# Ledger of designs, part 14: VH-VL binders against Protein-tyrosine-phosphatase MKP1 (MKP1)

Target 1, 143 residues: Protein-tyrosine-phosphatase MKP1 (MKP1), of Arabidopsis thaliana (Mouse-ear cress) (q9c5s1r149to291)
Amino acid sequence: ECSKVADHIYVGGDAVAKDKSILKNNGITHILNCVGFICPEYFKSDFCYRSLWLQDSPSEDITSILYDVFDYFEDVREQSGRIFVHCCQGVSRSTSLVIAYLMWREGQSFDDAFQYVKSARGIADPNMGFACQLLQCQKRVHA
Below, E stands for the ipSAE of ESMFold2; O stands for the ipSAE of OpenDDE; V2 stands for 0.75 times the mean of E and O plus 0.25 times the DockQ between their complexes.

## First folded at step 7 (VH-VL; framework fv_unasnemab)

Design x2 (from w03 with heavy chain W103L; at its last look DockQ between E and O 0.77; V2 from the best seeds 0.00; counts 0 for: pae E 3.7 > 2)
Fold by ESMFold2, look of step 7:
Structure x2 (fold): chain C 143 residues (1-143), chain A 121 residues (1-121), chain B 107 residues (1-107)
Amino acid sequence: as target 1 above (143 residues)
Amino acid sequence: EVQLVESGGGLVQPGRSLRLSCTASGFTFGDYAMDWVRQAPGKGLEWVAEIRSKAYGGTTYYAESVKGRFTISRDDSKSIVYLQMNSLRTEDTALYYCTRERLFQYYFDYWGKGTTVTVSS
Amino acid sequence: DIQMTQSPSSVSASVGDRVTITCRASQSIRSYLNWYQQKPGKAPKLLIYKASSLQSGVPSRFSGSGSGTDFTLTISSLQPEDFASYFCQQGYSTPWTFGGGTKVEME
């Protein structure tokens, strides 16, 4: 349920976010909580938390926050840390941000980045609006 | 050029209210969190309040010393941050700075010149 | 709340001196430590963010180091415009907290 998608990036849902042992066993140092209006910062003394307020809706705009998220992922990598990225189910919101990061950092197309994430987490399934947004911006995204 | 201009400071009696404003220009206001930081005469810096951008939920945070008395708000259409200060106390006397905060990194990269609030009878 | 302790409270120095200022956090803040300069009668100015990253337009004589709980700001060769107060601030978690400041004064 705690899926490793890159050396410093792990993805999951609220069930993993609530479980300190799973987070510690995976060496997690940082949390990106995509659903701060629903899920609290469960272990504020143990991990560095950053929160977003994303709905899992085709009309939700994720492109406006992408470079802030990329900077945070890079901060974690540069500190030799590991970030756990979660939403409620670890299906759409969290995986969409990780897909976008791979497009930016690795120069991958949306399709290639999606397949990479899906191979690590089989339930990854960005909603159609998120997929459309990432497809539309892939020509402008690069490291 | 990024500019932050505070206004609304003054002399007030304890128990009264005052509303500070901060007008921002030179950047995309809606992309940033905004904060108030105060400095009592001859003393250090004390963070007072934060309001995050709409994209980050518009959430507010307060120092314990002002919680329940002060309210931070923003009007993105006018690029203005407000601080409503109720039930003022003499220890609220300070120079109040408006600051721009980089979201997720939480440092204050631009500061206004400040507006002075003096609470005395 | 994360307490930030600065040392020393003041330092007397001459132009050309190497000046070091220490900041200690009450718990690990990893690298989320920022430094500000405040000249008399002026607003604070960001010098260094994320412990060691120099803000644009800040002279290279300023440097920052440290991680975890212990951090240092260094001015390699003090200039006349560097006589000021310096503050550290943690960006790890709310409430955001500042150190008590270090005043760098002319000897």
Scores: ipSAE 0.392, ipTM 0.808, lowest interface PAE 3.7, mean pLDDT 90
Fold by OpenDDE, look of step 7:
Structure x2 (fold): chain C 143 residues (1-143), chain A 121 residues (1-121), chain B 107 residues (1-107)
Amino acid sequence: as target 1 above (143 residues)
Amino acid sequence: EVQLVESGGGLVQPGRSLRLSCTASGFTFGDYAMDWVRQAPGKGLEWVAEIRSKAYGGTTYYAESVKGRFTISRDDSKSIVYLQMNSLRTEDTALYYCTRERLFQYYFDYWGKGTTVTVSS
Amino acid sequence: DIQMTQSPSSVSASVGDRVTITCRASQSIRSYLNWYQQKPGKAPKLLIYKASSLQSGVPSRFSGSGSGTDFTLTISSLQPEDFASYFCQQGYSTPWTFGGGTKVEME
């Protein structure tokens, strides 16, 4: 499903990503595809796309792309748009980026941001590597 | 300080090949996309090719005018981006700039001084 | 491909003048429009990104505005060092494309 996490942020998987009607019905204007090597940018004429090539692996480095992602989320917010962040299932990769954004934007701890995201998307479950990276980021940002 | 230094330009005949290099310093090279932009004498800017960082798939993109002839690549261990130019044409004559690209925003915040490529019979 | 139409191709102005350069995209590029300055014999320099964000170190007399298809670069009070060529570039989708450029010349 297309899970609303924040006013301008929605999260989901490929099933939603390839369904233009669901995206349109939720007022989506921007899409962040976390798995560009698996899922294409299905509707480039309808939405603004950005793609990442993230593996759902503890060894995958997400820190290097976080600020780019944050800037994109802020672009959407400033444009009064809505962004759909997706990976394959909307479990680890997409939710991790949204958690990271909330940590950065709202100054939330990892735990608080994670619970917030999980309340909106029950299946949210960042892999251990992503969680550790975000916890390390928390120390750097809020130190 | 961010620095980009192009090399490899020169005079070649049509149909020949040339490889440009751009050595980067002053930033974490592997985290950024790199592009080549060229400028023919007295003309405007023309984007040529882009190579993204690993997290963005290391994907490459090319202008239609160079597709199939040019290949962009990178060596992150050396902080170098390359442009292999094959089957060169007279219209490829230009000053070739190496640029650092900010992804998702897609602007070029740093540029080298360029290296000149002249294709002439 | 997204075509960028820049105007004027050249403009003569004096120091202190207000100079405006326009760039039009063939389709909406939202706010992903960037402006560059290029002086003779020099590499381009980023001035504005995301239509209106001033690059660090760029004088405040430079400003950008617009969204969608129509964009404007403004130099509020032209200084001697501002005589140069200016280019817009869309960063909405590949292939990246530049405007044809505007040469700001001394009157």
Scores: ipSAE 0.748, ipTM 0.916, lowest interface PAE 0.7, mean pLDDT 96
ESMFold2 (binder alone), look of step 7: mean pLDDT 94; pTM 0.950

Design x3 (from w03 with light chain Q55E G91S; at its last look DockQ between E and O 0.87; V2 from the best seeds 0.00; counts 0 for: pae E 5.2 > 2)
Fold by OpenDDE, look of step 7:
Structure x3 (fold): chain C 143 residues (1-143), chain A 121 residues (1-121), chain B 107 residues (1-107)
Amino acid sequence: as target 1 above (143 residues)
Amino acid sequence: EVQLVESGGGLVQPGRSLRLSCTASGFTFGDYAMDWVRQAPGKGLEWVAEIRSKAYGGTTYYAESVKGRFTISRDDSKSIVYLQMNSLRTEDTALYYCTRERWFQYYFDYWGKGTTVTVSS
Amino acid sequence: DIQMTQSPSSVSASVGDRVTITCRASQSIRSYLNWYQQKPGKAPKLLIYKASSLESGVPSRFSGSGSGTDFTLTISSLQPEDFASYFCQQSYSTPWTFGGGTKVEME
């Protein structure tokens, strides 16, 4: 499912990423592919793509990419676009980045941001490594 | 001060190989994607290759004109980006610029002075 | 691939003139368009990114506008140091592509 988390942010998995009709019907203009090593940029002529190569592992460092990701989310917002953030299943990697963004932009705690995302996408479940990173970097994210 | 210094250019015959190097300084090299852009004599700019930072998988991208022949790589410990050019063709003759690119933004905010590659029989 | 068509290929102008350069993309690239200046014998220099954002240190007489497929670089009052070639570049999708360039030369 293509889950709307915020006005300009949608989250999902590969099943949605490869469905142009779903993306278009949701007004998607930009896509953040968190798993570029697995999923291609299916529709490069239709959407603006940025791809990450994130492993769904507790040892994967997401802190090093957060501000670039935030800038991309802000670019989309400023362009009145809509971004679809996806990983394989839309459970851990994609949701973690969105949670991080909400923490940063809205000044939300990890818990609040996580609950917000989970309310929109029930299967949201950042791996422990991602959760710990976001918690540990909360001050930096909120700065 | 950001500085990019290219080297390795020269005159070679078609079919030969050449390796360009670009030494970067004045910034955290590993945080940026690096690109090669070339300019044939009296012509415009042509993007050649990109290598992204380690944080973004260190992935590489190439112009169709050089795919299979050119290889971009980087050594973050030395702050160097390389361009291995194999099977060179006369149309590869150009001034080759090393450029810095912030990931996600994809504009080239700093350029080296370039190194000249001439492929001629 | 996205083709960038730049026009004119050359323009003769005088100091103080308003100069306009156009770049057209073969498809929508939203605001992902950058402008570069290149003086003879020198490397390109970034002027504008994201269609309208002025790079730090670039004089305010330079401005960029446009979105979608049509973009414009404007020099409000041409200065002697502005005689150069200018290139647009799309940053929407790989492969990155440049316009053919515009040479601004003295009339």
Scores: ipSAE 0.872, ipTM 0.945, lowest interface PAE 0.6, mean pLDDT 96
Fold by ESMFold2, look of step 7:
Structure x3 (fold): chain C 143 residues (1-143), chain A 121 residues (1-121), chain B 107 residues (1-107)
Amino acid sequence: as target 1 above (143 residues)
Amino acid sequence: EVQLVESGGGLVQPGRSLRLSCTASGFTFGDYAMDWVRQAPGKGLEWVAEIRSKAYGGTTYYAESVKGRFTISRDDSKSIVYLQMNSLRTEDTALYYCTRERWFQYYFDYWGKGTTVTVSS
Amino acid sequence: DIQMTQSPSSVSASVGDRVTITCRASQSIRSYLNWYQQKPGKAPKLLIYKASSLESGVPSRFSGSGSGTDFTLTISSLQPEDFASYFCQQSYSTPWTFGGGTKVEME
């Protein structure tokens, strides 16, 4: 349920977010909570939390926050940390941010980044609005 | 030039209310989280409240010492941050600073001059 | 809450001295530590963010180091304008907390 997508990036849902032992066993140091109004910061004393408030809706704009998210992922990597990125089910919101990061960091197309994430987490399924947004910003992210 | 100007401080009795304002200029106000940080006379700094930008949900957060009594809000069209302070206590006596915050990193890169709140019988 | 313990509470120094101020967190905050300077009657001013990154316009005589629980602000050669109070602040977890401050004063 806790899917390793990159050396420093793990993805999952609320069930993993609520389980301190799974998080500790995976060496998690940071948590990006995509659904701050829905899921609380369960273990503030044990992990560094950052929260976003994203709806799983085609009309939700994720492009405005992407570079802040990228900087945070890089900060975690530079500190040899591991970040757990979650929404409620680990399907759309959290995976969309990780796909965007791989597009930016690795220069991958949306399709290649999506398949990479999907191979690590089979239920990954960004909503169509997020997918369209990432396709539309692909040149900007690569530039 | 980034400027933050606080106002609305004064002398009030315990249990009363006061509303602080912070007028911002010199940057795209709607893109930034804004905070209130206070400093009691001769003492250190204490974070009070935060309000995120609309792009990051517009959510609010509070120090435990003020939760349920203080409300932070913003008017992006006027570039103003407010702090509504209800049920004031003597320990709320401080110089209140309005601050700009780089969201996600939570450091305060610009500070106003502050406005003084004194709560005493 | 993450308690930030700052020492010393004051230091007397002369222009040209090397001044070292320490900040200790009650738990690991990794590198999420910031430093501010505050002159009497003025608002704090950001000096250092993320433990060691120098804010724009801050002289290179200021430096920050440390990670985990122990952090240091160093002024390599104290100047007259550096007599002030200095505060650390953790940005690891809410509530954001500050150290008690260090007053650097002329001996």
Scores: ipSAE 0.242, ipTM 0.738, lowest interface PAE 5.2, mean pLDDT 89
ESMFold2 (binder alone), look of step 7: mean pLDDT 93; pTM 0.940

Design x4 (from w03 with heavy chain E101V, light chain Q55E; at its last look DockQ between E and O 0.04; V2 from the best seeds 0.00; counts 0 for: pae E 10.7 > 2, placed apart)
Fold by OpenDDE, look of step 7:
Structure x4 (fold): chain C 143 residues (1-143), chain A 121 residues (1-121), chain B 107 residues (1-107)
Amino acid sequence: as target 1 above (143 residues)
Amino acid sequence: EVQLVESGGGLVQPGRSLRLSCTASGFTFGDYAMDWVRQAPGKGLEWVAEIRSKAYGGTTYYAESVKGRFTISRDDSKSIVYLQMNSLRTEDTALYYCTRVRWFQYYFDYWGKGTTVTVSS
Amino acid sequence: DIQMTQSPSSVSASVGDRVTITCRASQSIRSYLNWYQQKPGKAPKLLIYKASSLESGVPSRFSGSGSGTDFTLTISSLQPEDFASYFCQQGYSTPWTFGGGTKVEME
């Protein structure tokens, strides 16, 4: 399912990522592929792609890429576009990045941002490592 | 101050190999994708290859014109990006620039002075 | 691949002139268009990124506009140091591609 989380942000898994019709029907213009080592950029002629190589592991460092991701989300917003953020299942990696963005952009706590994302995508479940990293980021951003 | 210094250029015959190096300083090298862009004499700019940062998988990308012949690599501990050029052709003759990429907007914000590669029989 | 068509290939102008350079993409590249200046014997220098954002240190007489497929670099009042070649580059998708360049020459 292509889950709308915010005005310009949608989240999902590979099943949606490889379905051009779903993406087009949702007005997607940009795609953030969190799992470039698994999923290709299926429709490079139709959407703007940026890919990450994130492992769904507690030891994976997402803090190092967060600001680049935020810039990309902001680019999409400024261009009045819509970004589809996907990983394999749209459970941990993609949702974690969106949660992080909401924390940064909206000044939300991790809990609030997580609940917000989960309300839109019920299966959202950042792995413990990602959650811990985001909580640590919260302290820095709000300090 | 960001600096990129290319080296390794020279005159070679077709079919030979050459390895270019670009030494970076003034920034956290490992955080950035690095690219090679070349310019044939009196011609425009042509993207050649890219290697992304470790955080982004360290993946490599090549222009079709050099695919299978050129290999881009990096040593983050030394802040160096390399371009191994095999099976060189006369059309590979160019000034080769090392560039830093600003992700995700994808522009080249810093360039080296370039190193000249001349392929001639 | 995305082709970038830059025009004109050359332009003769005088100091104080308004100079306009155009780049057209073969498909929409949104705002991912960058402009570079290159002086003889020198490396390219970033002028504009994301179609209209002025790089730090670049004079305000340089400006960029456009989105989608058509983009423009404008030099509002040409200065002696602006005689150079200019290139556009799309940062929308790989392979990254440049326009053919525009040489701004003294009239």
Scores: ipSAE 0.839, ipTM 0.936, lowest interface PAE 0.7, mean pLDDT 96
Fold by ESMFold2, look of step 7:
Structure x4 (fold): chain C 143 residues (1-143), chain A 121 residues (1-121), chain B 107 residues (1-107)
Amino acid sequence: as target 1 above (143 residues)
Amino acid sequence: EVQLVESGGGLVQPGRSLRLSCTASGFTFGDYAMDWVRQAPGKGLEWVAEIRSKAYGGTTYYAESVKGRFTISRDDSKSIVYLQMNSLRTEDTALYYCTRVRWFQYYFDYWGKGTTVTVSS
Amino acid sequence: DIQMTQSPSSVSASVGDRVTITCRASQSIRSYLNWYQQKPGKAPKLLIYKASSLESGVPSRFSGSGSGTDFTLTISSLQPEDFASYFCQQGYSTPWTFGGGTKVEME
């Protein structure tokens, strides 16, 4: 249930987020908790946490936080760390942020980044609003 | 409680060898990077070496002043980190601290009391 | 290697004074700057990590600021137990490097 998407990026849901053994077995050093108002920072002494407060709603604005998220992912990569990105089920919120990052870092289209993430985690399914926002972001990120 | 206890310091002649040990307790040793930091009498702090946990490759790093002469190693089953010091020089005279590194923010959150190494003719 | 230039090397101050210590990195270390206090005969003690985060149990009169290359440790109202040496340290990349230290002495 802990899906490796890139050398430094892992994705999952709350079940993985609260299982210290799975996190340690995957060498996780950093946690990005997309649902800070639902899930607590379970193991503050073992991992570095950053929490966001995203709802899984088509009207939720993820574009405004993308640069801060990219900076955090790059920080983890530069420190040779491994980040676990999660929401409740690891379907929409967490996968949307990872898709956006791949679009930015790898120069992939939304469709290519989505298929890449979906091949690593088959339940990945950004909600319609997130998908629309990432398509809009694609034009600005590549320009 | 977290404790780090250094041992193995002493008086040695230049060119000789010495092995320092640091025994750790009160935390899951295998999950942490461990470092040595030294302080010459009346001087500032100088980082010496680091060994990462096995989960992160067990990679070792050294200050240029000790590279090729010192070797850091760890025994996770005993919760001990070692510093093998070869070809010692008078400039290596210092109080040697064992330190624990907080994950990927790279600060030294616990320090031992240190063990003194004196290198003189 | 990232060189850490700390100033002043020494400061004479009285109880109640505001003391400011600066640390400059030779290249950007973003926010990966830590501060330590060392009292005579004792091991260093972490005060501040990641430029501005106060370690648990450290009095609120200590504060840190800065990012990039320029960093500051401030003691807002010096207390008798604060006469000590202070060191900055970058945690951005190996080799980890320390500033030269600042000795805060009683006038």
Scores: ipSAE 0.006, ipTM 0.583, lowest interface PAE 10.7, mean pLDDT 87
ESMFold2 (binder alone), look of step 7: mean pLDDT 93; pTM 0.943

Design x5 (from w03 with light chain T94Y; at its last look DockQ between E and O 0.42; V2 from the best seeds 0.00; counts 0 for: pae E 4.3 > 2)
Fold by OpenDDE, look of step 7:
Structure x5 (fold): chain C 143 residues (1-143), chain A 121 residues (1-121), chain B 107 residues (1-107)
Amino acid sequence: as target 1 above (143 residues)
Amino acid sequence: EVQLVESGGGLVQPGRSLRLSCTASGFTFGDYAMDWVRQAPGKGLEWVAEIRSKAYGGTTYYAESVKGRFTISRDDSKSIVYLQMNSLRTEDTALYYCTRERWFQYYFDYWGKGTTVTVSS
Amino acid sequence: DIQMTQSPSSVSASVGDRVTITCRASQSIRSYLNWYQQKPGKAPKLLIYKASSLQSGVPSRFSGSGSGTDFTLTISSLQPEDFASYFCQQGYSYPWTFGGGTKVEME
């Protein structure tokens, strides 16, 4: 499903990403596709897209793209838009980026941000590598 | 300090090939998209090609004027971006700049000094 | 393709003058408009990104405004080192395109 995490942030999987009606019904204007090598940008004429090529692996480095992702989220917010962040199932990659954003923007701890996201999307489960990276980011930002 | 240094320019006849190189330093090269922008003598700027970072798929994009003739590539281990130019035309004559692109925001925050390509019979 | 129309093509001004350069996009590019300065024999230099964000190290006398299709670069008080060419660039959709440029020269 298309899970609303914050005012302008929604999370989900490919099943939602390829359903224009669901996206439109939720007022989505922007899409962040975390798995560009698997899922295409289905509706380029209808939404603004950004795509990442993230592997759902503990060894995948998500820290290198976080600020670009944050900028994109902020652009959407400033435009009063709504962004749909998706990976394949909306479990690890997409939720990790949203968690990271909340940590950064709201100053939340990883645990708080994770619980917040999980409350909106029950299946949220960042892989251990992503979680560790975000925890390390937390130390750098809040130390 | 961010530095971009282009090389490989020269004088060639139409139909010939040339490969430009841009060596980057002072930043984590692999995290950024790199672009080539050219400027014909006394003219404005023209975007030529872009190659994204690995995290963004490493995909390439080209201006219509160079599609099928130019190929942009990168070697992250060497911090180099290349522009292979085949089937060169007189209108390809220009100063070719290597630029660092801030992807997602799509602006060029650093530029090299450029390397001159002259295509003439 | 998105055409960027820049005006004027040239402007003569004196030190201390307020200089305004306009860039118009053929379609909305939202705020994805960037400004560059290029001095003779030098590479372009980023001045403004996302229509109004001042690049680090750029003097505050430079400012950008606008959204949608109409954008403006303003030099509040022209300094000797500001005589140069200026280019706008849209980063909204491929292919990236530049304006034709504006040469700011000494009166």
Scores: ipSAE 0.386, ipTM 0.826, lowest interface PAE 1.2, mean pLDDT 94
Fold by ESMFold2, look of step 7:
Structure x5 (fold): chain C 143 residues (1-143), chain A 121 residues (1-121), chain B 107 residues (1-107)
Amino acid sequence: as target 1 above (143 residues)
Amino acid sequence: EVQLVESGGGLVQPGRSLRLSCTASGFTFGDYAMDWVRQAPGKGLEWVAEIRSKAYGGTTYYAESVKGRFTISRDDSKSIVYLQMNSLRTEDTALYYCTRERWFQYYFDYWGKGTTVTVSS
Amino acid sequence: DIQMTQSPSSVSASVGDRVTITCRASQSIRSYLNWYQQKPGKAPKLLIYKASSLQSGVPSRFSGSGSGTDFTLTISSLQPEDFASYFCQQGYSYPWTFGGGTKVEME
């Protein structure tokens, strides 16, 4: 259930986030917790945590934090680490951030990045607001 | 030019309260996390509290030594960060620095000159 | 909490000397280590972030290295304005913690 999307990026839900053995078996070093108001930092001594407070709502603004998230993903890559990105179910919030990163890092369109993530994690399904936001900012993140 | 100006320090008796403020200028205040760091006379540095920017939920974090007694808050319209210090103890005596941090960044890149809090009978 | 241990607590040096200060974390903090300079009566000033990146305006004689638990700040050729105290700080996880400091003094 821990889906590998890139060499340094894994995606999943809370069930994986609270299972130390799954995280360690996948070589996870860093965690981005999209739902810090619900899910705690389960294993502070084992992993580097950064937390966001995102609602799974079409009205939630994710574009304002994208470059900070990209910087964190790049920091992990430069350290040869592996980041686990999660929300509650690993469907909308976490996958939207990873889609945005692929758009930025690889120069992919939203559609191509979405299909790439969906091929790695079939349940990936950003809410319509997140999808619209990423489509609208596509030129900006490609710059 | 980034400037952080603290005020509100002074001499107070143990058990009383004091509110520190830090006025920021020279940068987009609402985009940054703000912190308080203190330094007791002749001692090293101790992180006290952090408040994140609005984009990160405005969440707050505290050192264990002050949790439940101190409250950090911010007014983005005025570019001010506050530290409400309740139930003060002599051990809280220190120079209190206001510092700037962008959340996900891991360091304090600008510091004010500090405001002195002395807790004594 | 992640304990940060600095050594030495003080060092006596002359202008032109190479000065090396070490900082050890009680657990891996990967590269999330920062260095600050504090002159008497002044606030700390950021020198280096993320172990080895120089803050804007910091002279190139300052350098940082290390990862994991062991980190080093080096001043390649000490200048008169470099006599100060130096602190490391971890940015890995809450609470943010500092080393005890190293005072660089004129001999």
Scores: ipSAE 0.334, ipTM 0.792, lowest interface PAE 4.3, mean pLDDT 90
ESMFold2 (binder alone), look of step 7: mean pLDDT 94; pTM 0.956

